# Designs tried in a protein design chat: VH-VL binders against q8ixk2r445to577. Part 45

Target 1, 133 residues: q8ixk2r445to577
Amino acid sequence: FFGMLQNKGLTDYCFDYNPPDENQIVGHQVILYLCHGMGQNQFFEYTSQKEIRYNTHQPEGCIAVEAGMDTLIMHLCEETAPENQKFILQEDGSLFHEQSKKCVQAARKESSDSFVPLLRDCTNSDHQKWFFK

## First folded at step 1 (VH-VL)

Design z50 (framework fv_zigakibart)
Fold by ESMFold2-Fast, scan of step 1:
Structure z50 (fold): chain C 133 residues (1-133), chain A 120 residues (1-120), chain B 107 residues (1-107)
Amino acid sequence: as target 1 above (133 residues)
Amino acid sequence: QVQLVQSGAEVKKPGASVKVSCKASGYTFTSYWMHWVRQAPGQGLEWMGYIYPGSGSTKYNEKFKGKATMTSDTSASTAYMELSSLRSDDTAVYYCARVHYYSSGKFDPWGQGTTVTVSS
Amino acid sequence: DIVMTQSPSTLSASVGDRVTITCKASQSVSTWVAWYQQKPGKAPKLLISKASTLESGVPSRFSGSGSGTEFTLTISSLQPDDFATYFCQQYDSYSRTFGQGTKLEIK
């Protein structure tokens, strides 16, 4: 399925990706921003390979977590999704990153009013529950 | 001047409903979140939930789901909190408070409070 | 929910004293803690936000500190107007939670 990936706890915030250049999709952090319904930056696809794709512009990007990190970054999608790009969207809305055994949580950046999705120990928090809108 | 003015005290029987109002002035009503907090006599503060008047979006503390209903009237710059099926343990002062952000930021200003007494 | 626990529940002090109130969170809340003062019959008043930021109009004798799970509110030289109940509040979670309050009364 596809659409804006919205947080149940932080209810007006969505996954947002705004690369500095349309030709430079890779290497930047995924953020959370007020849901605006205009597509592009906030439009994602969840695939049968358990990927979260940013595919409104070519080349297609896939959200990944690098070893030892807790931030979500944009990588190039591969023919066969590597383990660091696989997120299991569960019935309760949690996004489980199988390789790290962690869940994606809406969190505030340290010493800032901006928000980002981060890997955290899995809990019953609504900040760890997501849905496509 | 930024100000929140709440409706007057209410005395209700168990099983009744009560609707408290909070009228905002001195700022753009639809640009800020409105939270509700209650305080039972001699007790601490308990967060109930919020409404964002710009969209009508609400979020409730799990304890108040199905019991409290938050609404707003943009033309009147007024937020409302209705509490149903009142019990004696709902006796409290109910406050509205403005927040710059719904998941962050500070409660400023607060309304003066509305005392709700539930007695048989 | 994140549980906020204050100590002491009641504190007796004299004008001119330094008083400290402690607040502990059941899990890390970074610096997302606010402190409020409440006088009888009045709404709470914001004193400190983000653990240590003094709000405009609040006397400089008030200060806050802490990060993670332990936070403190200090009044360096207690004045008559400071006898009130003080509450800490976390806002790291969308579900806001308050400490149970500390009543500061005349010794």
Scores: ipSAE 0.000, ipTM 0.535, lowest interface PAE 13.5, mean pLDDT 85

Design z51 (framework fv_zigakibart)
Fold by ESMFold2-Fast, scan of step 1:
Structure z51 (fold): chain C 133 residues (1-133), chain A 121 residues (1-121), chain B 107 residues (1-107)
Amino acid sequence: as target 1 above (133 residues)
Amino acid sequence: QVQLVQSGAEVKKPGASVKVSCKASGYTFTSYWMHWVRQAPGQGLEWMGYIYPGSGSTKYNEKFKGKATMTSDTSASTAYMELSSLRSDDTAVYYCARDTYSKYYYGMDVWGQGTTVTVSS
Amino acid sequence: DIVMTQSPSTLSASVGDRVTITCKASQSVSTWVAWYQQKPGKAPKLLISKASTLESGVPSRFSGSGSGTEFTLTISSLQPDDFATYFCQQYDSYSRTFGQGTKLEIK
């Protein structure tokens, strides 16, 4: 699967990665932004290793969640995916982070109307359901 | 509590260099971008560039490439901006300003008080 | 690069007036525009981000609107503390650009 990773509940929003420096793709938070349909910073690939890869820049980035954190951040992809980079895309559209036992949810960033994907307890909310477009 | 404190005013001769400091307190220094913005007397704001202290990554306004150098000292929570080969038209107030690491959030929400740099013979 | 053009360059008004300042981008910047207030001898203060999001602690008489290439800052009932210079800034590009500023002065 590859394409724009869109939220079912927040239907105008897609996964987006726009690092401050295009020469430094690691260490920044993945955000949600209005789906523009042009790929670029919104183009992701879901791999057989259960990675969500950002292939737009070199070196390739992989979304990860560090222990004790709830934010999705960009890491370098490994030859063998570490556990913190593995997300199970369920048939109902939920995106389950196996290491933490939590689901990725579209959520409002504190004190603003901006949105980010965060790990939350798994529910049947449409804000936790994702699909490639 | 969140504060940026800049170094004091400088008077320099043409051809000299100046290094302005900006000390951050009250927040995690490595989690926010640091922009540098200048303002010539009676003029508007001119963006010079930014540094992301968490990585040391920089982006410059084309006008300042090769003229301004931005650095940071994580252990001191201090950002620096050095201007080389000063000319009289570099006379301005230089500001540091904090921003989030995502363009989709807030703009420059905390500013230093400014450092006046005067270039005169 | 993206050019930001403000109008008017100066605006004279009285306490209690409703004033509007306009900012035009040379290309679409979506909603990625911030507004700043600057008083003489002081650093700029962020008022509004993302075209319309009011910064914490900023009075509700300030509001922003717009999308694409045309943006406005409105002060619904001028107070004495509001006489200042106002700047718009786009951050759709990594290369940030400011408008030239609008000086709001007492009529």
Scores: ipSAE 0.006, ipTM 0.529, lowest interface PAE 12.5, mean pLDDT 85

Design z52 (framework fv_zigakibart)
Fold by OpenDDE, second read of step 2:
Structure z52 (fold): chain C 133 residues (1-133), chain A 120 residues (1-120), chain B 107 residues (1-107)
Amino acid sequence: as target 1 above (133 residues)
Amino acid sequence: QVQLVQSGAEVKKPGASVKVSCKASGYTFTSYWMHWVRQAPGQGLEWMGYIYPGSGSTKYNEKFKGKATMTSDTSASTAYMELSSLRSDDTAVYYCARSGHYDYPRFDYWGQGTTVTVSS
Amino acid sequence: DIVMTQSPSTLSASVGDRVTITCKASQSVSTWVAWYQQKPGKAPKLLISKASTLESGVPSRFSGSGSGTEFTLTISSLQPDDFATYFCQQYDSYSRTFGQGTKLEIK
């Protein structure tokens, strides 16, 4: 699967990654923004290694969850996907992070004007449902 | 300087169509959402929908699905909104309004408005 | 859609007065509320975003507050230029619905 990763509950919002430096694409947080379908910022791929890959530029980035965090951060992809980069996109649309055993949920960032995907306990909320468009 | 300049007033008969234009300047046209907002005489503001010129992606208010069609010409930095099957209650001022890229999705710049009058 | 109920619909006041306009959302919209000023024959002008952030060039006599479902626009001391119609708007949802407006008239 590839393209825009859109949330079901937070209508018209997609995964968005916009690093401040095009040549330094890792270390920043993945956010949610209105789906626009243009450019590299909203193009992701779900791979056979269970990665959510940001591969519009080299080197390729993969979404990871750092220890003790609930945010999605861009890391470099590795030849073998590390445990903190493994997600399961389930048939019901839930995006499950294997290591944390939590689900990715669209949420408003506290004290922010942004929405972000956050790890939360898995529920049946549409805000935890995702699909590629 | 950001500017949105809309086409002139229109007078139409019921059943006709009208296409309003909104020419943008002073910013990257393809990097912002262009919205359309309607205001009937003496009434409030009503969001109709948006287009993202960068991709052509559109979203319509359910109320205006089938009534309004939003398009854009990136080469001309112009957004268009066509109203079909015009009725008297379509009489209103129609505004184009920009919302920002990676900032608050409020409407920071507006066109001057286009008056569409539908009368027999 | 989220309904924004604005009150009052009409408000008469004098220069120098303190006035408050209220907007109530049918459901929580956090702080994703904007306020606009509209004068006759003109397009709306953005005054406040995120419930309380003044836009550039907006006089400090304007202020906004609120969160969740109740929001207010306050003009601390009315000036002649402030007589206009004001609209609240939520942008928590893509539909970005507006209040019905408050016409601020000179008493």
Scores: ipSAE 0.018, ipTM 0.661, lowest interface PAE 6.5, mean pLDDT 91
Fold by ESMFold2-Fast, scan of step 1:
Structure z52 (fold): chain C 133 residues (1-133), chain A 120 residues (1-120), chain B 107 residues (1-107)
Amino acid sequence: as target 1 above (133 residues)
Amino acid sequence: QVQLVQSGAEVKKPGASVKVSCKASGYTFTSYWMHWVRQAPGQGLEWMGYIYPGSGSTKYNEKFKGKATMTSDTSASTAYMELSSLRSDDTAVYYCARSGHYDYPRFDYWGQGTTVTVSS
Amino acid sequence: DIVMTQSPSTLSASVGDRVTITCKASQSVSTWVAWYQQKPGKAPKLLISKASTLESGVPSRFSGSGSGTEFTLTISSLQPDDFATYFCQQYDSYSRTFGQGTKLEIK
């Protein structure tokens, strides 16, 4: 699959990656932002290695979660996907992070008007359901 | 047009294994989930699990863990379901069925079914 | 697991009748219910998805309704080729579960 990765519960919001420095594409947090329908910084690819790739840059970026953390950050993609970059896209739209055994959930950033995807215990919440548009 | 064509009927002895195939055509095999559904004689439909051919990821109904193994061959656009240590109560018709993602997780196309009979 | 219970188990009706089949979920499944038709010796065929969305090619005499825990399949004017067993299925959560089926017999 590829395209804009939209949330079922937070219906107007999509995965978004717009680093402040285009010469440093890694290390920044993936956010949620109003879906604009144009791809660009909201264009992602789900690969056969269970990666969520941001492939508008070289080298390509892959979403990862560091051990003990719950935020999704951009890392460099590797020839063989490491465990912290593997997400199981389930038929119902849930994204299960294999290494942590948690699901990606749309959440409001504390004390802010912005939204971010975070790892949370898996539930049947619409905020944990994602689809490519 | 979309077609799912399954392998022919099998008659096996208790303790044997059987591998049922489901060949897909008319669509992009790696863009849809492939499910397996069992129907024992005179009974209803029972979901066994699915495989996503795009990544090889599987999800099993807890009842069939250790009994069924699902695999796929993307170059052949074929999904497989293997039953191990067959018993008489494994006698059933086994269907493959396709589902899409998110808004399309209903089973929109089905294989014709494969009858597996276990008898000594 | 969510249990889906259909009623009636068997229904006998005449051509031209309006018939209804009900399906109850043991807990809320929102609108994530599909209805399938199965004729003897054949695979099931999808009729309705998301409780009320009629699939392409399915006659307009078929309709679905419901949300939460109670769902209904209606055939407004029964035809001879509607002889079949009908199954509801929830796809709100795993494992996917089906109702036990309703056998519709044409008089």
Scores: ipSAE 0.241, ipTM 0.785, lowest interface PAE 4.4, mean pLDDT 89

Design z53 (framework fv_zigakibart)
Fold by ESMFold2-Fast, scan of step 1:
Structure z53 (fold): chain C 133 residues (1-133), chain A 121 residues (1-121), chain B 107 residues (1-107)
Amino acid sequence: as target 1 above (133 residues)
Amino acid sequence: QVQLVQSGAEVKKPGASVKVSCKASGYTFTSYWMHWVRQAPGQGLEWMGYIYPGSGSTKYNEKFKGKATMTSDTSASTAYMELSSLRSDDTAVYYCARFNPKDLTQYFDYWGQGTTVTVSS
Amino acid sequence: DIVMTQSPSTLSASVGDRVTITCKASQSVSTWVAWYQQKPGKAPKLLISKASTLESGVPSRFSGSGSGTEFTLTISSLQPDDFATYFCQQYDSYSRTFGQGTKLEIK
């Protein structure tokens, strides 16, 4: 699976990663932004190791959630995916984070008018359903 | 302040095409999505699709794929919707409506005044 | 597509009355519902977004509530300007869908 990762409930929004410095791709939060269809900052790959990879830059970035946190951040990909970088894309479209046992949900960032993917308790909400376009 | 002004009424024969315009003012045209909605006489509202003027990207209701074409002119701050192969059941008032992707608490906050398209033999 | 069904289709009321219009979705739309007012020959006007958020400039007699599949629009004390057609709309799904409308008429 690869392409733009869209939310079923928040239908105009895609996973987006736009680091301030294109030569330093790690350490920043993944956001949701209007799907523009141009790939680039919205192009992701779901791998057989259950990683969500950002393939626009080298070295490749992998989405991770650190222990005790609920925000998705960009880390460097490793030869074997660590537990904090594993997401199970389930049959119903939910994106289950194995280490925390929570699901990725499209959510409004309370301090701004922006949207971000966050870990939340798993529900049957369309805001927790994702698909590659 | 914010205004969406549409082109005037059109009367067309079956098989013709019509192009409706929607001129935006009072905001940054390329930062908002422009949706198109129609309303047949005495009927409810039907969503047709949208264009993101910043990139030219479009999304259509499946019913209107191959039938409607949405475009925009950034320099003129104008969105267009062209409907081809007109049939009598395309007779409707066509509206443009603005959507702010950064504020989902205000969905279609501004609408054009509507363009009446009548298709008759 | 998500189907939005409004009830009643027509409602007759007098100035000063409290009226309620209901909208039901064929599947859960969370709180992503907007309400519009349309007067004859005019474009729709946004009243409420996100089920219960009153838009700036809309009189406080209008209120919205609901989540999941059932939503209501309430006008606490009807004024002459309120006789119009009201539409609900879901925007949780890619394909935006509207209810069929409720005509609010003078009794």
Scores: ipSAE 0.007, ipTM 0.554, lowest interface PAE 12.8, mean pLDDT 85

Design z6 (framework fv_zigakibart)
Fold by ESMFold2-Fast, scan of step 1:
Structure z6 (fold): chain C 133 residues (1-133), chain A 121 residues (1-121), chain B 107 residues (1-107)
Amino acid sequence: as target 1 above (133 residues)
Amino acid sequence: QVQLVQSGAEVKKPGASVKVSCKASGYTFTSYAMHWVRQAPGQGLEWMGYINAGTGNTKYNEKFKGKATMTSDTSASTAYMELSSLRSDDTAVYYCARTRFLDTPGAFDIWGQGTTVTVSS
Amino acid sequence: DIVMTQSPSTLSASVGDRVTITCKASQSISSWVAWYQQKPGKAPKLLISKASSLESGVPSRFSGSGSGTEFTLTISSLQPDDFATYFCQQYNSYPYTFGQGTKLEIK
């Protein structure tokens, strides 16, 4: 699957990655932003290795969650996907983070009107359901 | 059971300050934001701001910046809202209400019973 | 700031009636609307979140609908306990804002 990764509950919002420096694509938090259909910052690919890839620049970025954290951070893709970069897109639309055993949920970023994807205990909430558009 | 219990009614003179407390029980205090909402007599509801109980980070409605100060005590599971330089138009019932600030939707599912603050000369 | 306007401001109805309260936002707020019920001397009580999600323990006669700028709260068969003031609230953007309220009175 590839395209805009949209939330079922937060219906107008998609995964978005807009690093401050175009030449340094890793180390920053993935956000949610209004889906605009223009690709670029909102174009992601779900791979057979269970990665969520950001292919706008070289080298390619892969979404990861660092140990003990709940935020999704852009990392460098590895030749063999590490466990912290593996997300299972389930039949019901949930994104299950294998290493932590938690699900990706659309959430409001503290002290802002912005939204971000965060790891939370898995529920049947539509805010934990995702699909490619 | 999940509850928010607020401090009792206050009567103050113009120019004074007042500090209202909101004690949380039945849930993990640091996992939720605590919001403050006021309601003047016979009027509607007005959002004042919130505090993240876990981090102490605050967000205020611009109208209340410099007027209201929100704090929290994690060890006591208690949030506070202090109003300074009270005027008669600050007379209202002040509510605390919780929401999961990192989760959408952030509707106020649990409310305190309210604290009446009366400012009279 | 997003302005929330409710209509009507006062509604008179009889037990068993179907009543509808409308809430209009000054700009699009997607589905981020909650509805609260408030009785005299009491704190507001959450009825509906995300425009249409019924809160646990709230009677099924309450329902919400709408998206974008126009939202509706419906009570399908009014009961004596439903005479109260109802408020809509947007939580799409800060500052959070409430409608002015609709007072539901016995006809």
Scores: ipSAE 0.012, ipTM 0.576, lowest interface PAE 8.6, mean pLDDT 86

Design z7 (framework fv_zigakibart)
Fold by ESMFold2-Fast, scan of step 1:
Structure z7 (fold): chain C 133 residues (1-133), chain A 122 residues (1-122), chain B 107 residues (1-107)
Amino acid sequence: as target 1 above (133 residues)
Amino acid sequence: QVQLVQSGAEVKKPGASVKVSCKASGYTFTSYAMHWVRQAPGQGLEWMGYINAGTGNTKYNEKFKGKATMTSDTSASTAYMELSSLRSDDTAVYYCARLGYSYGRPYYMDVWGQGTTVTVSS
Amino acid sequence: DIVMTQSPSTLSASVGDRVTITCKASQSISSWVAWYQQKPGKAPKLLISKASSLESGVPSRFSGSGSGTEFTLTISSLQPDDFATYFCQQYNSYPYTFGQGTKLEIK
């Protein structure tokens, strides 16, 4: 799969990666933003190794969650995907992070109307359902 | 050459409705959201809401919910903003503005229409 | 709602002066502020986005800085075309809000 990774419950919002410096593509948090349909910063690829790749810049970025954290951060992709970069896109649309055994949920960032994807206990909420468009 | 061209000035009586248009050219209309901003005479700018031109989904400032209705027509590349039950305090210049997009964060207003003056008088 | 407060509300200056306008947010907005210039009878024009990113075609004498709650717009050497009203806008949180405006007048 490739395209804009959109949330079923938070309609019209897509995975978005907007680092402050476009020449430093790693180390910053992935956010959710209004789907613009232009690809670019909202264009992701789901690979056979269960990675969510950001291929707009070189080297390629891969979404990861560090142990004990719940935020999605852009890391450098590796030849063999490490466990913290593996997400299972399930048939029901849930995005399951294997290492933590939690699901990616669209959530409001604390004290703001900005939205981010966070790891949460898995539920059947539409805020935990994702699809490529 | 991105351009937004708005409909002409309107003079309405209290209780009437008015529909302002904003015709887009020079870009892919459905790939952007369109903001609507109000400026009462001698006052500052006030954000009313935006519409995603590709989906028709809207986000309103609570102050204008129930007063303003935003729609879009993809075949005409035109966004609309309708005001209902007009009162004298709806007198203002109404602007459409394209949601700006650079790398990553498309929230600001990068291209503005020329404005449509709506005057409500008895 | 995030309240954006500009200071001063009016500023008198002469051609060639260095002018600074301040915008304060009632809570942290990171770098998500834009600056607009509006001349009488005209639509606003984008000058700066993301606190400090100068828009293409805007003269280099304009610059922006700041993060968190305090932001500034600076005009390094004022020109006749710069007498206008300037607005800041936060786009960190809904509803998006503007400052009340700073009117830059001939001294």
Scores: ipSAE 0.006, ipTM 0.570, lowest interface PAE 9.9, mean pLDDT 85

Design z8 (framework fv_zigakibart)
Fold by OpenDDE, second read of step 2:
Structure z8 (fold): chain C 133 residues (1-133), chain A 121 residues (1-121), chain B 107 residues (1-107)
Amino acid sequence: as target 1 above (133 residues)
Amino acid sequence: QVQLVQSGAEVKKPGASVKVSCKASGYTFTSYAMHWVRQAPGQGLEWMGYINAGTGNTKYNEKFKGKATMTSDTSASTAYMELSSLRSDDTAVYYCARDKYSGSYWYFDLWGQGTTVTVSS
Amino acid sequence: DIVMTQSPSTLSASVGDRVTITCKASQSISSWVAWYQQKPGKAPKLLISKASSLESGVPSRFSGSGSGTEFTLTISSLQPDDFATYFCQQYNSYPYTFGQGTKLEIK
């Protein structure tokens, strides 16, 4: 699966990654932004290694969850996907992070008008359902 | 002043159509989704759907698909909902309601005053 | 669709009373619940979001609690202005649905 990763509940919002430096694509937080289908900042791929890959530039980035965190951070992809980069996109649209045993949920950023994907306890909420478009 | 002002009460015959308007003021109309909620006499509230005034995207409650059509005119900062093939059980107060947050579709912090639509023979 | 069962349908109380309204969801909806107050001939007014977050300008005597399938709206000390109909709403899943309402009447 590839393309824009859109949230069901927070309709019209997609995974978005736009690092400040195109030559330094890791270390920043993945956010949610209105789906626009332009550029590469909303293009993601779900791989056979269970990665959510950002491959607009080399080297490729893969979404990771750092220890103790609930945010999605871009890391470099590895030959073998590390445990903190493994997600299961289930048939019902839930995006499950294997290591944390939590689900990716669209959430409002604190004290902001912006939105971000965060790890939360898994529910049947449409805010935790995602699909590629 | 931030407000939603809806069109006046309507009395229609069965089979007719009615178009309710909701004019927004005091905020950026295109930044928020406009929801529609109806309330039959003495009954609860029913979510009908929403339109994103910015994108034009709509989402309908399946119950009202084919019954309600939501549109918007950005130049007039006005949302519209048309009800077709009116029946007696369409008699209700219809509310437009702004989503609490720009770009989201959750709950409603600003409401129109409501438009009473009465369908009777 | 998620059914929000609100109870009681009618509640009679006096000024100063502590009152609690319950909303039960037909399935787990996390904390995605809002509460509204509606007075006769008026549009609903948003009171609480995310089950327990009090909206700005809403008196502190109002509070919300709950998660999963059971939610409550509590008025700690009823005031004359509080007699109205109250509705819960879920925004966990489309279509969004409301409880049937609780009419809070003066005893």
Scores: ipSAE 0.275, ipTM 0.798, lowest interface PAE 2.1, mean pLDDT 93
Fold by ESMFold2-Fast, scan of step 1:
Formats: C-alpha cells, sequence, structure tokens
Structure z8 (fold): chain C 133 residues (1-133), chain A 121 residues (1-121), chain B 107 residues (1-107)
C-alpha cells in the first residue's frame, strides 16, 4: 500500500511529515493535517515489514515510537525493521503498534489546536481507523 | 488583501435550485477547508458543512444532507454551494468562511460578505 | 449535538459600562470556543478563539474566559462601536454549533 494515510473518524486529516530542516529528516513528530491530495509530505508507504515509510527524501524515514512514549516520530529506516517501527494495519483499519500493544489514534492536543497521531488503548473508535487513499 | 467574494443575491420560486459561489484570493486555496454557514432572517448562525478545497471531500451537518451540495474548482479558487428543491424556509443569508487548518484551527477567521437567497412565489 | 446557550438574549447598556455575556455548552468542550461580533447587514467578525485568545486587531477591552461548559465574553468599557450581536461557537466536535446570539443595544 502507498498513498496518503487518512483517518476514518477525522475524515479530512492525513499523516503529514514536514520537518523544519530539510537537511535533518529525522527526530521530529509526525502530525495530522488537512489532506491536500498532492502527495509530497503526506505520501507514505506501508511495507511488508509493517513499516510506515516516508521516502520523499533519501535516506528513507520510518515512523517509530520510543519506549514509554505515545508520539510518533521519524527515525531512519533499518535493513531489518526494529519492533518500535512496526505497525500492523488490520483489516478493520486499526493501526496496531505491536511493541506497545496500543493503537494509533487521531487526537487533539490540549495545548494547541493541532491534531496528532498518538498511541492510545485500542478501542473500536473511528478515530483509530486508517486507510490509504 | 486576503478575501472571499460571494455571488450576488438570488430570488427563486419554490422547487427551484440555486448555486452560490465563493471566490478566494490572497491565500493558497487548496490548503484550507471552506465552510458554509446559514443565517435565516432574524435568526442565529447555523453550520451547514465544509469542503476540503484540496481534495473535494465534504462533511455535512446531517440537517443539510440531501438539501445542500458543496463543490470546488481548484483552478478558479472558487467554492460552490447548491441548494435543491427550494422551500420558503430556505430563505436566508448564506456565508462561506475559511477554516484555517494550518495550525489546525477550527474557527472562522475569514468570511465572505454573504449571499441573500429569497424563496417566494 | 452540542447545544450552546447564551445569556442574556438581549442586553441594554451605556457607553463606558462593563458588560459580560455567558455561553454554556451542554457537555464539556475544553477551551474550544470562539466569539464573533456581527453588525446588521455584515458578516460575523472573529473576536476571540480558544476561549481567551484575542484576535489580532481586536481592541483589548474585549476578553474571554472559561473552560469546560461555561464561557464568558467581557467588554471592560463599552464603546459606541460595540453595539452589535455576539455569538459563541464550539469547535470541539461536528457539527459545529453556535449560541443563539446576544444582542447588545443602547440603554
Amino acid sequence: as target 1 above (133 residues)
Amino acid sequence: QVQLVQSGAEVKKPGASVKVSCKASGYTFTSYAMHWVRQAPGQGLEWMGYINAGTGNTKYNEKFKGKATMTSDTSASTAYMELSSLRSDDTAVYYCARDKYSGSYWYFDLWGQGTTVTVSS
Amino acid sequence: DIVMTQSPSTLSASVGDRVTITCKASQSISSWVAWYQQKPGKAPKLLISKASSLESGVPSRFSGSGSGTEFTLTISSLQPDDFATYFCQQYNSYPYTFGQGTKLEIK
């Protein structure tokens, strides 16, 4: 699968990665932003290794979650995907982070009017359902 | 400089359709959602729905599903809202308003001047 | 749907007065409230977002406060230009909903 990774419940929001420094592609948080339909910073690839890859620039970035954290950040991809970079896109649209046993949810940050994908306990909420478009 | 300019007033008979336009200028049209808000004479504001100007995807207030249709033309930087099967209770001022998704704001920082739609025989 | 109820519906005041308008939500909406001013024949104008953040260019006599279910718009010293209808709006969830409006008129 590849394309724009869109939320079912927050219907017009897509995974978005737009690092402030184009020469430093890793270390920044993945956000949710209005889907614009043009790919670019919203274009991701879901691989057979269960990675969500951002390949707009080289080297390729892979979405990861650090132990004990709930935010999705960009890391460098590895030849063998580490557990913190593995997300299982289930048939019902849930995006399950296997290492933490949690699901990716579209969530609003209290400190700002921003939406971000966060790890939360798995529920049958449409805010935890994702699809490629 | 940044502005939304709507089409002129319309007078329609019951059963007709009307299509209101909202032309954006001074900002990147496809980076924002365009909302439609109705205000009946002497009444408050009522949110109708929005269209994502970049994708054409829409979200409607359930009350207006089947009555209103929202579309957009990216090349013209123009959003449209069509009302079908007009009734006298559709008489209102219709506003387009920009919802700033840059920074994920959901309030309306930029409004069109409004289009008066009158339905009478 | 989240119901937004404003009080009072009509408020008479004199220039120089301190006026307060209250907006109550039927369920908790955190701080996701905006306030608008509307003059006859004109589109609404954004005054305040996120319950208390003053929009650029809006006079400092306007202020907002509140969280959860109760929100207040205050005008500390009323000016002639402030006689208008005021609306609160929640943007916590769809559908977005507005209060019924408070008409501020000359006493």
Scores: ipSAE 0.046, ipTM 0.685, lowest interface PAE 6.7, mean pLDDT 87

